VH-VL binders against Beta-1,4-galactosyltransferase galt-1 (galt-1). Designs and how they scored, part 7

Target 1, 206 residues: Beta-1,4-galactosyltransferase galt-1 (galt-1), of Caenorhabditis elegans (o16374r189to394)
Amino acid sequence: KMSICVPALFGNGYDAKRIVEFIELNTLQGIEKIYIYTNQKELDGSMKKTLKYYSDNHKITLIDYTLPFREDGVWYHGQLATVTDCLLRNTGITKYTFFNDFDEFFVPVIKSRTLFETISGLFEDPTIGSQRTALKYINAKIKSAPYSLKNIVSEKRIETRFTKCVVRPEMVFEQGIHHTSRVIQDNYKTVSHGGSLLRVYHYKDK

## First folded at step 1 (VH-VL)

Design l08 (framework fv_lumrotatug)
Fold by ESMFold2-Fast, scan of step 1:
Structure l08 (fold): chain C 206 residues (1-206), chain A 121 residues (1-121), chain B 107 residues (1-107)
Amino acid sequence: as target 1 above (206 residues)
Amino acid sequence: QVQLQESGPGLVKPSETLSLTCTVSGGSISSDYIHWLRQPPGKGLEWIGVIYHSGSTDYNPSLKSRVTISKDTSKSQVSLKLSSVTAADTAVYYCARSPDYDILTGYFDYWGQGTLVTVSS
Amino acid sequence: EIVMTQSPPTLSLSPGERVTLSCRASQSISSNLVWYQQKPGQAPRLLISGASTRATSIPARFSGSGSGTDYTLTISSLQPEDFAVYYCQQYNEWPLTFGQGTKVEIK
C-alpha cells in the first residue's frame, strides 16, 4: 500500500527509457500506485506512448496538468499544486506516499529488508507523519528488465540539503517538493533521516 | 542580494500586542520561507515560527497561543504579532529566510539585522 | 522537543590556538545540525550546515564533524575576527531548537 507522487517536472533530462526504468524498478520494490503529473505539450511522442501504455495497463495514474505559461515562480506553484493534489488522492487510500522524480529511487540500505519493511521501521513511532531522506548522487549502470541496483558504479557523499520525503498521507496537511510543510496535528512529527536505513539515489549530477 | 529588514515600535507596554514587519527585497516573497526568531539580551536564540509560500504557518508550541504570522506578497512584507506581552518578551527580533529548496533544511542563510523590542510600562 | 546542549559555556583562547566546540542533542538528529557565529550587535552568520558543509565564503579553518547526538565545530587556528559566540541548531524535527551558545573570548 505504497504509492509514489511524481510532480509536474517534464522536459529537461527525461526520456522514455528513464520512465520505463522508474516504473519497473519501483513496481519491483512493492509500489502499488504511481501518480504522474504531466504537461502533455512538453512530451515527445516516445514519452507519450510509454506513459499511455502504462496508464492503459493500470500501472500508473496519469494526470494532465498544463500551465498556461511558464516562469520560475509560476512553475514552482504548479509543482506544489500537483503535490497537493497527489497528497489528497492518497489520503485514506495508501499507507505511505513517496515524493520523487523519475531519476530518484528510494532504496533500503539493509538488502535483506523490503522497502515496505524499511519504511515501517522508520515509522515505528505512530506520531511520525513524515520522513525526510537525504539524496545520494551516484553513477549508475542500471540495465533494462530485470532491473538491478547491483550495477551502481559509485556513490557520492550524502547530501542533506536536498531531500525527498515519505509520508503518511492522512497525517500531512501540506506537502512541498522537498519537505513536508505542515502536519495535520501539533503532536505529529516531521523527522529527517541521514541515510543509514533508507537512501534516495539520484543518478544525475546537479 | 536577498535582504531582510525588520521594523516596528521599539517599546511595547505589558499586556499589549507586539507588532513587527519584515520587508524582503532581492527575492520572491511568494516563493520564500520566512521565519521569525528572537534573542533576549545576553541569551540564546529562540525560534518563533514560519510562514510558508502557501501562506500556511507553523509556530513554536511555547508561543502558539499568542503568536500570529502573516504576509502581504504585494508589499513583500511578513508581519509578526505577539499578544499579551510581558517583560519576558523583551528581545531582539529577527526575520530570516530558509533556503527555497527545502523548508526542512531549517537553517537560515539570510537574516535581517534585528530590531530590539523592550516591554516596559 | 529536542534539547541542544553546548559545552563549554565559555572558552578563553589566544590567536593561533585550535578551538574545539561541542554540541549534543537529546536524541539522534542524523547530521541535521547547523553552526552559526554571532558577533556583538550583529545577526547570526551561517557557518556550517549538515554538520560538515561549509557555507559560501566561510574560511577553510572552520570545520564540522559528528553524527547521531554528538557534534563538533573546530577552528584550526583562531584568528582575531573569530572571537564571537557560536550556536548550534538542529533541524531534524520541529520545533527548531538552538544550543545556549559557547562564547569564544580572548585570553
Scores: ipSAE 0.000, ipTM 0.447, lowest interface PAE 14.9, mean pLDDT 76

Design l09 (framework fv_lumrotatug)
Fold by ESMFold2-Fast, scan of step 1:
Structure l09 (fold): chain C 206 residues (1-206), chain A 120 residues (1-120), chain B 107 residues (1-107)
Amino acid sequence: as target 1 above (206 residues)
Amino acid sequence: QVQLQESGPGLVKPSETLSLTCTVSGYSISSYYIHWLRQPPGKGLEWIGVIFYSGSTDYNPSLKSRVTISKDTSKSQVSLKLSSVTAADTAVYYCAREGYEWLSDAFDIWGQGTLVTVSS
Amino acid sequence: EIVMTQSPPTLSLSPGERVTLSCRASQSVDSYLVWYQQKPGQAPRLLISDASNRATSIPARFSGSGSGTDYTLTISSLQPEDFAVYYCQQRSDWPLTFGQGTKVEIK
């Protein structure tokens, strides 16, 4: 019912351990499929083995996305292209799709509710196509398995300048990196929250 | 298991510096945010400031010119210094841990509090 | 700073009664609201975080609700050990601020 799109944000800030933590924790929250866009020619052997393991185990869909030349404008357009591709792959198939990278986690504010229950509540109004949530920075001191978010300490300040979205794919026409740009019908809504029911936690350590 | 305990002089003279220590046991202070709060007799709670795991600090603007919070990881202690005290600074002082069960950012563990009276 | 206002200042009640305590913020705190209980001579005790998440070991008779600027703490059937001062706190913005407290006392 829920999927994640990880756009082509590949750089030297990620390693195999972070990828394992990301996939394991999101699987524990009920995410059924994670779409990962990477330049596979630039991945080290450990990262390749890790991604292959999860791909073979049907936990992720690994999509090779190679950018021929690296510069700020080309990378930004590459991210938008992969976001668009991922949105289309989930349309008609997935109920809720999250857009975040390897160091970001969507976490319910009400701890007695599952991620799915929280998202269902946020989309109670059937005309809402997109929910935009503010970032909160955290210390990434997650132990090796068993993985748990309970040992992470967060900063109290909310970052409203950068946000991440969860959407109903069938209701979105154009998705941006930080916000939903266009919905399919004029009567559909995009909503912003400061973290009332859902938060995005972003690791500071790279 | 986890315990916080405040200590320091119960009496401080006007214009002097109030110095308190919070001793932490049962966990590493490097993994948590520790806050200082105070409560004047018969009144409500006031937040003083926080020290983050990184050693960075943030203070209530009303007290910022007089307050310093620091930590000594080797002694498992967090200290509070408040300069130029007056009778208005008479209060029970608490240190508190910001908890993170299910990422809850509330004060889940508090010290028992220490009364500081400012008088000549 | 965000100003937190609790009402009423004092409630005189009998055991068994349902009680609702009010907390209002001067601006939206987006459910980043915490409730504490304080008994005489003791440190505050965490009751509810994030507006409605009951802390470990807190009895089911305590519940929190609300959004935006208006929040409530409800005790469904007041017990003798519940007579205390209750504080709300916002953690949406710095500095962290508390209400002035509501004293729940025996009638």
Scores: ipSAE 0.005, ipTM 0.451, lowest interface PAE 13.7, mean pLDDT 78

Design l10 (framework fv_lumrotatug)
Fold by ESMFold2-Fast, scan of step 1:
Structure l10 (fold): chain C 206 residues (1-206), chain A 124 residues (1-124), chain B 107 residues (1-107)
Amino acid sequence: as target 1 above (206 residues)
Amino acid sequence: QVQLQESGPGLVKPSETLSLTCTVSGGSISGYYIHWLRQPPGKGLEWIGVIYYSGSTDYNPSLKSRVTISKDTSKSQVSLKLSSVTAADTAVYYCARDTYYYDSSGSEDAFDIWGQGTLVTVSS
Amino acid sequence: EIVMTQSPPTLSLSPGERVTLSCRASQSVSSYLVWYQQKPGQAPRLLISAASTRATSIPARFSGSGSGTDYTLTISSLQPEDFAVYYCQQYGSSPYTFGQGTKVEIK
């Protein structure tokens, strides 16, 4: 069973369409549960209605987190708090947990393999608790399809510094925004890969 | 206050493994990224690799087949091993701390504290 | 890998003069750019990160600007202690890469 933690702050960067695309695409890839952290005061009626629909259909778990207005250090610490909460919610429940934002997607490089098959292969060594994946930027304006995957081959930017993780929650003690900070046991490992089997695509609309 | 100090042999024979240690004092390496860099005499800087606060590593593709970076947080030490050395590996080797800290701003990514560097000559 | 090119290779200037150093990336680095100062026999010193953010204890005469592929380091009034080699570095993509350096000589 796979889940996603979205430690996102709602604001002008997102709308109901982006949320629909995110949930539907990840559901198609085999994600069974998506944990979404929201600031109730910043959600418009359309976004609230969309999230309520998916929450009622048991596709997401909607968690109300009131976060301060953006201020560099405080904003960053707020994201770390939601990441920690989400990790704990998935421990003992989910086999693999992904940490990504609404504009980020984990996608297999080998098109004939499912996301679960790709992840299972990456975690073949049972001592691996975390996999870190390269990030690619894609211009969101290129998309004309309902699902992000239709235009994924049109990559414009490569970013390997700001990576995203998929983890076995029961093996992780401390998770950061870009990296796994600590594992439960000394013999457990965190592994980086350059995106040969799995990529994170980040839609950048500007 | 926080200081980094490289140590290891100043002379390594061709084909052998270069082994260096970076010792951190005045603070913990826990929560920080530590990088290794090198500078051949009279040349520019080259990034070798990084070890993240998680223990995960990334290496320069040009060196990846020969490089291993590891850490011992209880000793506040980060180690670099470079196998099968040649004269082209002669350089001043630096360890450096990234400004990124897991509980702080991720908007900065730069090397704010450097060791003084250690010259490694590959010669027989 | 992203190639960083600095110009000019060498500058010889008098104290008090304004100097501008250029750094160009072979592809956009989205302001993920750092400037370092290196004096003979010393480790590099962080000056500017994120293209324009001055590091702690760095004098106000140092400033950075630029976006995309083109970046500039400016020293508004050269001091004798500013003679050094200046390097730009990108961290927008792995591997991190450095320019070849610009040597600033004070008469």
Scores: ipSAE 0.000, ipTM 0.450, lowest interface PAE 15.7, mean pLDDT 77

Design r01 (framework fv_rosmantuzumab)
Fold by ESMFold2-Fast, scan of step 1:
Structure r01 (fold): chain C 206 residues (1-206), chain A 121 residues (1-121), chain B 111 residues (1-111)
Amino acid sequence: as target 1 above (206 residues)
Amino acid sequence: QVQLVQSGAEVKKPGASVKVSCKASGYTFTDYYIHWVRQAPGQGLEWIGYINPNSGGTGYNQKFKNRVTMTRDTSTSTAYMELSRLRSEDTAVYYCARDYGSGSYWDFDYWGQGTTLTVSS
Amino acid sequence: DIQMTQSPSSLSASVGDRVTITCKASQSVDYSGSSYMNWYQQKPGKAPKLLIYAASSLQSGVPSRFSGSGSGTDFTLTISPVQAEDFATYYCQQSYSTPLTFGAGTKLELK
């Protein structure tokens, strides 16, 4: 009942290995649906083969989002458009939808709880439509399977400029890249939490 | 070890063109936009424009649009700004600065050391 | 274009003082719950240094004596307590729309 929306791929920080790690770790955490938006013309052969493998095995829904040209500002607007499309695909279908990139992971702070148990706790108040969480950076070396989140070493400081959201899709009218912009009803709430129960870890660029 | 290293000082005559370089190191050049900002002697900061090193796409301040051209060379991780039809009012220190793409807060987290341009009149 | 009005143009302070610098945008620089406002410090002969982004977020490596606040059109940079190394010129910058614009600067001088 949990899904992930990965908005349009951008930059050169993603490769086949990162995609495998992302899908495997999130599947391990109980994510049932992963929606990945790609510009097929910009993917290398190994990335295309990896995405096809997971799509053919019903682990992801691969959506081709190809812009007619590349322009400054198009990256931002393209991300927002794919976020909106993904929100609508999940409305009435999934209970909780995460918005994160291939280099980001939502991880419970309490190690004995599952991701679903942690999220269910955060949404105990039925009027909460969105939870917003700040990032913590991790310096990660390229790793091979088996993938594990048990021994994460993160930087101590929290990045508040870029936040990521988990939402109830049916309660959200407009979703932004970093936060929920508008909810369906005036009495629905968007909430920021300090990372005491859930953290977002982001691989730090070199 | 992120660094932006700019080319040296230039002295030009009115009507000439100047091309300033900004060489990036310590990060993936194509993942961050490069902006250009100038500062006339004793004055404040003025934004000129940006280039997306991945696509080569550019955005210019309308004040400079008919005279400025920004380019990059991904094989050398170098961005360039060429300003043509120089005037004495173009005398300034020119900075390049890094930004995490158009989706960020246009926050310039790393800057080059600056290139001094003097246009005699 | 969004005009940035920064005040005061200069101020004198002693080490240990609390100082505030104000920046007013000609229109709101808020979008979807975020304020697109940055603050920079510049010392003579040096490039500017990012202090604050998104109105109130402290850049990594910047001392906690620097803080930013505000939303919409009115923003403030606070330095408390002022240290000897803080005597410099400070600039606000809106990142809401192009052309990107800076305030005229505030020179913080030793009394």
Scores: ipSAE 0.000, ipTM 0.452, lowest interface PAE 15.6, mean pLDDT 78

Design r02 (framework fv_rosmantuzumab)
Fold by ESMFold2-Fast, scan of step 1:
Structure r02 (fold): chain C 206 residues (1-206), chain A 121 residues (1-121), chain B 111 residues (1-111)
Amino acid sequence: as target 1 above (206 residues)
Amino acid sequence: QVQLVQSGAEVKKPGASVKVSCKASGYTFTSYYIHWVRQAPGQGLEWIGYINPSGGDTGYNQKFKNRVTMTRDTSTSTAYMELSRLRSEDTAVYYCARELDYYDSSGFDYWGQGTTLTVSS
Amino acid sequence: DIQMTQSPSSLSASVGDRVTITCKASQSVSYEGDSYMNWYQQKPGKAPKLLIYAASNLESGVPSRFSGSGSGTDFTLTISPVQAEDFATYYCQQSNEWPYTFGAGTKLELK
């Protein structure tokens, strides 16, 4: 049982079609729950309609999160707070939780394996609480749907500053946006190199 | 195996421009950011800016705003830093450096040998 | 910009001594549980060499007598025991925020 936490999404730069593809593709990969944090008053009508459809059909859990003040820097809109809330909601409930945004996808390298089989392999060592994966950027040359299937050429550079994690929620004490900060026990470990079995692709428009 | 090799010493007049090169070898050039740092005689280190060799995107220290331009040529694995409208206080050793490819750090693990620039009237 | 203050500006030591160099940032250089503070060694006429990255991680090939600690705004580089080849200038550097900034340096001199 796998879940996704999508922290602090606001209606800036995303369209409803991207969200449909994100939810549908991850559902096909075996993701059972997707937790979406958003300031609903900042969303456009099409985005609200799309999120309501999936929430009504129990495909996502939509959490309204609004900050009264702007947060400068990488902390925009309380992303650490939403990550923490999502971690706690998944503790004792889900086996593996992913932290990624709507333009980011975890993809198995071995095509014959399911996402769950790939993740299970990465967590074969029972002391591993977190798997941190670097991003590869895909510059979207084709803007028509389905975006993820039409844009497959990644940049050669691996982005190490802005990584994404999949974790065992019960083993994590503190989760950040790009990495796991602390595990529950000192003998639990975070591993940072899993690119041989799992990759994260970040789709960006040019 | 990893090496950054810089171009040779330059002597310039005030108002001129200089273009320093940094040729990378022994690794995948597009996988690591390249930074430029200078050091005036007897002084400390000063960060000038960076270039991402993959996308060509750059960031510059505001102190050098409108005077510095960083570029790269992926076919030759070479990064360039051009500094214009030179002043005597630009006299320094200029280094290129590779930023660490680790998830939780951004230290500079390999450095070029340095290019000495002398600006004198 | 984040201002880096190194202390002391110079210190004298003998081979076998334990020395500590401190670095203070004008604002936090920690982000999401990591501290983006790096330490470099520079010998006359040479480029700097990375010793410690992310506050406490020893760079590959660097002797274990070098260690780093700290978080937030206060960081320390420790050399113990000092060897003859360690007499050099040491710089701290934050990589949490652009522009990246360096401390003014600490010159370790033979007593």
Scores: ipSAE 0.000, ipTM 0.449, lowest interface PAE 15.0, mean pLDDT 78

Design r03 (framework fv_rosmantuzumab)
Fold by ESMFold2-Fast, scan of step 1:
Structure r03 (fold): chain C 206 residues (1-206), chain A 120 residues (1-120), chain B 111 residues (1-111)
Amino acid sequence: as target 1 above (206 residues)
Amino acid sequence: QVQLVQSGAEVKKPGASVKVSCKASGYTFTGYWIHWVRQAPGQGLEWIGYINPNSGYTGYNQKFKNRVTMTRDTSTSTAYMELSRLRSEDTAVYYCARGSDWLPDAFDIWGQGTTLTVSS
Amino acid sequence: DIQMTQSPSSLSASVGDRVTITCKASQSVLYSSNNYMNWYQQKPGKAPKLLIYWASTRESGVPSRFSGSGSGTDFTLTISPVQAEDFATYYCQQYYSTPYTFGAGTKLELK
């Protein structure tokens, strides 16, 4: 089974519609569980209602990562702490865990293959603990239900600096924001690819 | 011990080429980006480019793109930067640096530097 | 290219002082709640040392007297209290877009 970790959510850029789109599209791709770390104090009522709905229906695990005060000095450590917590929650439970934000989607390049089939192929070498892939900027509209990854109307560029990972949780000792930092055993490896089989699409609806 | 060890000082004539090496040890070479940064005497830092040792993919500062080539040898865990058509303003200390565990764009481990002097 | 304007170019301080170094980017380096900004310390004859990444996250092993703050275009490195070993040149660096660019440096000198 596959899961997603959405690390600490701070600031603007997300609304109830984006959350619905994210959860529904990933569910269609075979994601069974989404771990969402939120600063509850920054969520509006619509976002809270949406997250509660999906939490009540067991599609997400909502984890309150509320700081008493938002401090830029702890923001990145907030993300690292939630990434670490999420990694540990998935160890022994999930076969593949993705780390991405609400506006990012892992999508197979080969349209006839499912996400699980693509990921299984990328992890065929059993010593691979982590796959890192480039972020692709897309100016895309996502239709309301029924949700589909069809109808990506434009793309702008591939940005290799903004990469995201999918990992085997049991093989990873430390996970960073953009790459896997340490694996459990010295012979385990992390690999990077230019998006030939799997891409991370960043959706910009503007 | 994680370290990057660079080749020794070079003295070159204008128009020549130089190839600086950067040997990594104490970590998985292919897991981290290698950046190259230079510093002219008494001046600040200037980014030249990077190589992803896993893929061989490179990104260059456009200022150097027609003169710089970055390569790596995974069997020896060594990165290379070759700068051609040297001019006096290329006189500088050249550093290789590793992108950090958390962020490939933060340079957490640096080589000791290679001094290049370009003069007649 | 994103220009990084660092100020002051030099400042004098005594051990125990609080010093502030500023860095201004010509355009915002904020993306998805992340500020793509690093700070480095360089001592004469040595390679730079990473102090802070993501504008405010302290690198492992860096003393708590170093702190970074700011967002978007305006960033600050604060050293408080200054210790004898802190007299060095400090550089800010953006990594929002290539080419990565550094500020011109601020030399912290002992009074």
Scores: ipSAE 0.000, ipTM 0.451, lowest interface PAE 16.0, mean pLDDT 77

